# Ledger of designs, part 6: VHH binders against q9w197

Target 1, 300 residues: q9w197
Amino acid sequence: RLRLQDIPALTQDHCRMRDPAEVERIINEFVIGGPERMQIVSDFDYTITKQRTEDGGAVPSSFGIFNACQSLPENFKAETDKLYHKYRPIEIDPHMPIAEKVQYMIEWWTKSGELTSGFPFDQSEIDQIASKYTHALRDRTHEFFADLQRLGIPTLVFSAGLGNSVVSVLRQANVLHPNVKVVSNFLQFRDGLLDGFQQPMIHTFNKNETVLNETSEYYDLVHTRDHIIVMGDSIGDADMASGVPASSHIMKIGFLFDHVEANMKKYMDTFDIVLVDDQTMDVPRTLLSLIEKQHKLNLE

## First folded at step 15 (VHH)

Design w5
Fold by ESMFold2 at other seeds, look of step 16:
Structure w5 (fold): chain B 300 residues (1-300), chain A 123 residues (1-123)
Amino acid sequence: as target 1 above (300 residues)
Amino acid sequence: EVQLVESGGGLVQPGGSLRLSCAASGFTFSSNYYIGWVRRAPGKGEELVAYIYPSEGNTWYADSVKGRFTISADISKNTAYLQMNSLRVEDTAVYYCARGSPVHWKSWGFDYWGQGTLVTVSS
């Protein structure tokens, strides 16, 4: 039986837990269950990518990569900024009911699709911009994905951002292995011209079983994988695996970077492990290492 | 409709070379598809040997074959290749060509498989 005090990565000051005994219990369940019961569900923006560079600068979001492409119409950035300034305050409003917010998210997505229509666009432009950010992934992301592949662990990258950018960054970083699948918003093309986004829409408030139930193949394919690591950088990410049975064991890892003092309580209430200004994959990798160690012992 | 047909297997001596081909039909090599070579040795499980994203050019190799095998694709011929050099007895297996996608998927890993081609490395 593992104890938290014997796992150095989990005893660091920046690694916070509301209930260390529950974290310890889940880790031991993961170890007992082995890699064949594991799956990963992870956000992309500021979860697989860094929240800050080494010099403290910003990393672009998946939409930010798209917005940097030169083929976009002259007024595209300005019109996109108008939509952001209108809808972002609604998205983050702490008092508006989610049902109301959903209607505004549908409006935002619809208008964004209208802006993203009627002009030529080549995926290679996203690839060119994305190539500059393969080094902005969390430290040891390459090793993390190699471990997941070696252990045969299904990995879902679940993003409300732009999937074209997500896929491009992951592929160029050489981590987009066959065990990795991406569910996200993708550009739609008609006769070489952009035609908005593909259905279904994914936004902050349906990035959960709502979208994944409409992707019914997902649950059929992973129904035996009831030990889940969820990784995210926003409160909304904590529910990405909510469609699994209540008997499942879920470890929720939250990466907290922005407004740490203001957000600490809410993150601690939401995630099992809160990592403050951690720009690495070291904690998730430690969990895999513990599971792998037991797996090797079972084979001997 | 989707078909993958392997060819190029056979008997070779240790240290020899073979080139496997995977002719695809029912789809064209396009963005976000990968072609993999998976082998099954007698009495052993599956091993992913290599994969390529043919449209984008990205490749990957298992440690067991790195430096000896090269995967490639010819979009014009809708065909992927596995060049196997410095073959060893432990490379003996049935080699399968397979297709998958991180975004257009029906199963985890690969959605479509060829019938396999036997490679035997023996003196």
Scores: ipSAE 0.820, ipTM 0.930, lowest interface PAE 0.7, mean pLDDT 90
Fold by ESMFold2, look of step 16:
Structure w5 (fold): chain B 300 residues (1-300), chain A 123 residues (1-123)
Amino acid sequence: as target 1 above (300 residues)
Amino acid sequence: EVQLVESGGGLVQPGGSLRLSCAASGFTFSSNYYIGWVRRAPGKGEELVAYIYPSEGNTWYADSVKGRFTISADISKNTAYLQMNSLRVEDTAVYYCARGSPVHWKSWGFDYWGQGTLVTVSS
């Protein structure tokens, strides 16, 4: 049986755990179960992409990539910014009930769709902008996805951002292998013109089994895979695997970068492993390495 | 209905070459689709040999075939190809053309499969 103290990546100061014994237990379940029981569910923005670059530069979100396209109407970004400043405080309000927030998220989505309608748009512009950010993925992301492919582990990239950007970045980074699937918001076109987004809207509060059961067959396809790694950079990401059976073993990895002191308690309560200012895939990769080593020993 | 039709299999000596074709119908090569070649050797499981995103041009090769096989696509013919050079006896398998998508998916990995074409490498 593995002990946490013997796994160097998990003993670093920036690697925080509310319950190290539980993390240890789950790791041992993963190792015993092997790759055949594993699945990955990961956010994209600031989870697969970096939260900061080495030189401190900003990394755009998947919507940020879209908003940088030149063929958008002259004031598109300004109008989108107005919606963001109206609705973002509601989205993050710690006191408003979720049911009330959902109504505002629907309103935000509807208005964003109206702004994103009625003009031509060359989707290849997204590829042009995205090409600049394939170097802004977390260190060792290429290796992480290669490991997942080699081990045959189904990997869901589950994003409330813009899927057109997500797919473009991942494909151009050569990590979008057949074991990787993307569920996200996608642009809709009608008669050659942009026509908002494809239904249904994915937002912070339905980014879970509610949307996955309506928009994909992922859980049905991986129902025998009850060992799950969830990766995210926000509290809402922790529920992305809630559609699996209650008997499942879930390791939730949270990437904390902004307002560390203010957010530490909330992240520690939500995620099993909290990585502070970690811009790598080293911890998830370590988990895969441990699983792979045991799998090889069992085949000898 | 989506269909994939392989051709080009046959008997070849070690060191020889074959070119497999995969003619697609029921969909057009466009963004978010990849075409893969998967082989099944006698008594063995499946091995993904190579894939291509035909619209975008991105390719991938298994280590077992890297440097010997080349995957390509002709958008105008809606056809993908696998050029197999320096063939070895261990390349003997039924080769399947398959289509998948990271966004338009019903199955893990690939959604649609061809009938397969037999490649036999024997001295």
Scores: ipSAE 0.835, ipTM 0.935, lowest interface PAE 0.7, mean pLDDT 90

Design w6
Fold by ESMFold2, look of step 15:
Structure w6 (fold): chain B 300 residues (1-300), chain A 123 residues (1-123)
Amino acid sequence: as target 1 above (300 residues)
Amino acid sequence: EVQLVESGGGLVQPGGSLRLSCAASGFTFSPNYYIGWVRRAPGKGEELVAYIYPSSGNTWYADSVKGRFTISADISKNTAYLQMNSLRVEDTAVYYCARGSPVHWKSWGFDYWGQGTLVTVSS
């Protein structure tokens, strides 16, 4: 039986756990089950991409890559900023009921789609901008995805951002292997012009089984894989795997970077492992290594 | 409607070369599709040996074939290729061409398969 104190990556000061005994229990269940029972569900923006670079430079979001494209109308940025300033405070409001927030998120998405309509646009602009950020993925992301592919572990990149950017960055970084699937918001085209976004809308509050049941056969494809690692950088990401059976074992890893003191309690209440200012894949990679190597040793 | 047809298999001696072709129809190569070669050896399971995203040219190779096999695509002919050099007896397998997408998927990995072409490496 593995003990946390013997796993150096998990004993570092920036690696926080509300219930270390529960983390230890889940790791040992993962080891017993081995790679064949594993699946990964991960956010993209600031989860696979870095929250900060070594030199302190900015990493754009998946929508940020789109917004940097030169062919967008002159007032596009200003109008997008107006929508952000109206709706972002609603999205993060700790007191508003979620049902009410959902109405505002639909409104935001609808208006963003109207703004993103009626002009020509070439996907290759996104690819050109995205090429600059293939090196802004968390350290050892290439190794992490190579391990997932080698071990045959289904990996879902589940993003409320812009899927055109997500796919472009991952493909150009040579990590978008056949075991990796992307569910996200995508641009819609009609007669060579942008026509908003493809349905259904994905937002913070439906990034769960609601969208997955509507847009994919995900749960049928992974029904034998009841050991799940969930990775995210926001509280809303913790529910990405909530549609799995209650008997499933889920390890939730949260990447905390902004306003650490103010956010620590709610991250600790939500994620099993909270990684403070960790810009690597080292903890997820350690879990995969333990699952593979200790499972083999147990089998003799 | 979507079809993948392999050709170019056969009997070769160890150290020899073969070029496999995968002619695609019912779809065109786009940024969101990848083409892979998967082999099934006698008494063994399936092994993905290589894949390519034809539009961008990004490729991947299994360690077992790296340096010996080259995957490529010709968009104008809607065809992918696997150049197999320095063949070994353990490369003996039925080789399948397959298509998948990270975005437009109905199965994990690959969603359309060819019928396969036999490659036998023997003296």
Scores: ipSAE 0.834, ipTM 0.934, lowest interface PAE 0.7, mean pLDDT 90
Fold by ESMFold2, look of step 19:
Structure w6 (fold): chain B 300 residues (1-300), chain A 123 residues (1-123)
Amino acid sequence: as target 1 above (300 residues)
Amino acid sequence: EVQLVESGGGLVQPGGSLRLSCAASGFTFSPNYYIGWVRRAPGKGEELVAYIYPSSGNTWYADSVKGRFTISADISKNTAYLQMNSLRVEDTAVYYCARGSPVHWKSWGFDYWGQGTLVTVSS
């Protein structure tokens, strides 16, 4: 049996746990099950990408990459910013009922689609902007994805952002291996022009089994994979794997960077491991290493 | 109808070379598709040998073949290739061409497979 005190990466001061005994229990269940029972579900923006860089440079969101494209209409950024400033506070409002928030998210999507219609656009422009940020991924992301591929672990990048950017960054960083799949919002084209976004809409409140049940094959493909690592940077990301059976073991890793003191209690209540200002993949990588090495020793 | 047809397999002596081709039909190479070569040797499971995103040129190689094999694609011919140099007896396998996508997928990894082409390395 592994003990947390013998795992240096998990005893660091910035690695916080509401219930260390529960984390230890889940790690040992993962070790018993081995790599073949594992799956990864991860957000992209500020979860695979850094929340901050060492030099203070900006890391754009997946929509931010699109919004930086020069071929967009002259007022596109300004109109998009107006929508963001209207709807983002609603999205994160702690008091508004979810059902009401969903109506506003649909409104946001619809208006964004209207802005993103009726002009030519080439994916290569997203690729050009995205190429500048392949080095803004969390430290050791390349190694993390290489290990996931080698271990045959299905990895879902589940994003309410813009999938065209997500795919471009991951592909250009050489981490988009065949075991990695992306579920996200994608640009739609009709007659050579942009025509909003492809259905169905993905937003914070359906980024869970609601969207994944629409493609019912997903759960059939991973039904034997009931040991899950969930990675996210916002409270809403914790529900990305909620559709699995109650007997499943889920390790939820939350990356906390902004307003740490104000958010600490909510993150600690939501995630099993809260990483404060951690811009690396070191904790997820440590879990993979333990799962592989200790499981192998148990079989021998 | 998506189809992948391999060719170029055969018998070769150790140290020799072969070039495998994978002719694709029923779809066009776009940024969201990758083509892989997967081999199955006697007594072993499947091994992903290499893959390429043909539109962007991004490639990957298994350690067992790195430096000896080269994957490439010709978009105008809708065809991927695996150049195999310095062949060894342990490279003996049935080689499958396969297509996958990170965004349009029915399974983890590859969704469409060719019928395979046999490569035998023997003296």
Scores: ipSAE 0.832, ipTM 0.933, lowest interface PAE 0.7, mean pLDDT 90
Fold by ESMFold2 at other seeds, look of step 20:
Structure w6 (fold): chain B 300 residues (1-300), chain A 123 residues (1-123)
Amino acid sequence: as target 1 above (300 residues)
Amino acid sequence: EVQLVESGGGLVQPGGSLRLSCAASGFTFSPNYYIGWVRRAPGKGEELVAYIYPSSGNTWYADSVKGRFTISADISKNTAYLQMNSLRVEDTAVYYCARGSPVHWKSWGFDYWGQGTLVTVSS
């Protein structure tokens, strides 16, 4: 049986755990179950991409990539900024109940779709901007996705951002292998013009089995893959795999970067592992390597 | 109706070459589609040999074939190719052309498959 103290990546100061014994138990279940019981569900923005580059530079969100496109109408950026400043404080309000926030998130998405309508747009512009950020993924992301492919582990990138940007970055980074699928908000076109976003709406508070069941065949796969790693950078990401059977083992990894002291308690209550200012895939990769090692030993 | 039709299989001596073709119809190659070659060898399971995103040209090869096989696509003909050089007895398999998408998907890999073409490497 593995013990946490013998796994160096998990004993570092920036790696926080509410219940280390539970983390240890889940790791051992993953190791016993092997790669054939594993699946990954991950957010994209600031989870697969870095929260901050080595130089201290900011990484744009998937919507930020779209908003940087030069063909957008002159007032588009100003109008989307107005919506952001109205709704972002509601999204992050620590006191408002989530049920109440959901009404405002629907309003925000609807108004954003109205702004993103009635003009021509070429996807290739997103590809051009996205090409600048293929090297702004977390360190060792390429190796992480290569390992997932080699081990045959299904990987879902589940994003409330703009899927057109998500796909573009991942494909150009050469990590979008056949075992990787993307569920996100995508641009809709009508008669050569943008027509908002494709339904259903995905926002930070509905990234769960309800939306996923409506957009994919995800749940057809859950009965064979009941060992799940969930990765995210916000509290809302923790529920991305909530549709799996109650007997499932889920490891929730949270990447905490902004307002660390203010957010630490909430993150530790929500995620099994909280990684503070970690811009790498080293912890998820460590879990894969432990699982792979046991698999090879079983074949001997 | 999405269809994938393989051709170019056959019997070849070790060290020889074959070129497989995969003619696609019912869809056009776009940035969100990849085409793969998957083989089923006697006594072994399914192996993804190579894939390509035809619109961007991004490719991938299994270690078992890297340096010997080359995947390519011709957008204007809606066709993907697998050039197989320095063939070995271990390459004997039925080779399937398959199409998948990271965004328009029904499974964790490929959604449409050809009927397969047999490649036999024997002396």
Scores: ipSAE 0.801, ipTM 0.923, lowest interface PAE 0.7, mean pLDDT 89
Fold by ESMFold2 at other seeds, look of step 15:
Structure w6 (fold): chain B 300 residues (1-300), chain A 123 residues (1-123)
Amino acid sequence: as target 1 above (300 residues)
Amino acid sequence: EVQLVESGGGLVQPGGSLRLSCAASGFTFSPNYYIGWVRRAPGKGEELVAYIYPSSGNTWYADSVKGRFTISADISKNTAYLQMNSLRVEDTAVYYCARGSPVHWKSWGFDYWGQGTLVTVSS
């Protein structure tokens, strides 16, 4: 039986837990079940990508990569920035009811689609911009994805961002292995012109079983995998795996970087493990290492 | 109709070389598709040997074949290849060409498979 005090990566000061005993219990369930019962569900922006580079520089979001493309209309970025400034405060408002926020998210999506319509666009430009950020993934992401592939662990990258950018970054970073699938918003084309985004809309408040049941047979494909690691950088990411059976064991890892003191209580209430200013994959990698080690010991 | 047709298998002595081909039809190599070679040895399960994203050129190899096998693709011929050098008895298997996508997927890994081609390494 593993104990947290015997796992140095989980005893570091920046690794916070509301209920260490529960984390310990879940880790031991994962170890007993082995890799065959595991699945990963992760956000992309600022979860697989860094929140801060080593030189302190900013990392663009998946939409930020798209917005940097030179073939976009002259005022495109200015118009999308106007929408962002109108709707982003609503998205993050701590007091507005979720049902009301959803109506504004639909409005934002609709207007963004109208802006992203009626002109030609070469998708290869996304690859050109994305190539500049393949080195902005969390430290040891390459090793983390290699381990997931070797262990045969299904990995879902579930993003409310722009999937065209997500796929491009992951592929060019050589981590988009066959066990990795992406569910996200994608550009739509009609007659060679942009035509907004493919349906259905994915936003912070439906990034869960609502979208997955509509867009995939995901849960049927992973029905034997009731040990889940969820990774995210925002409160809304914690529910990405809520469509799994109630008997499932879920470890929720939250990456906290912005406004740490102000957000600590919310993150601690939401995630099982909160990693403060951690720009690495070291904690999830440690979990995989423990699971793998126990699997080998059980075979001996 | 998506089809993958393997060719190039056969009997080869240890240390020899063989080149497998996978002719694809019913789709074109675009950025969101990868082509892999999967082998099934007698009495063993499947092993992913290598894969390639043909549009970008990104490749991957299993440790068991690194340095000996090379995967490639010719977009103009819609064909993927597996160059197999320094063959060993342990490489004996049926080799399948397969296609998958991280975006347009029905299963983990690969969604379309060829019929397989037998490679036998023996003296």
Scores: ipSAE 0.835, ipTM 0.933, lowest interface PAE 0.7, mean pLDDT 90

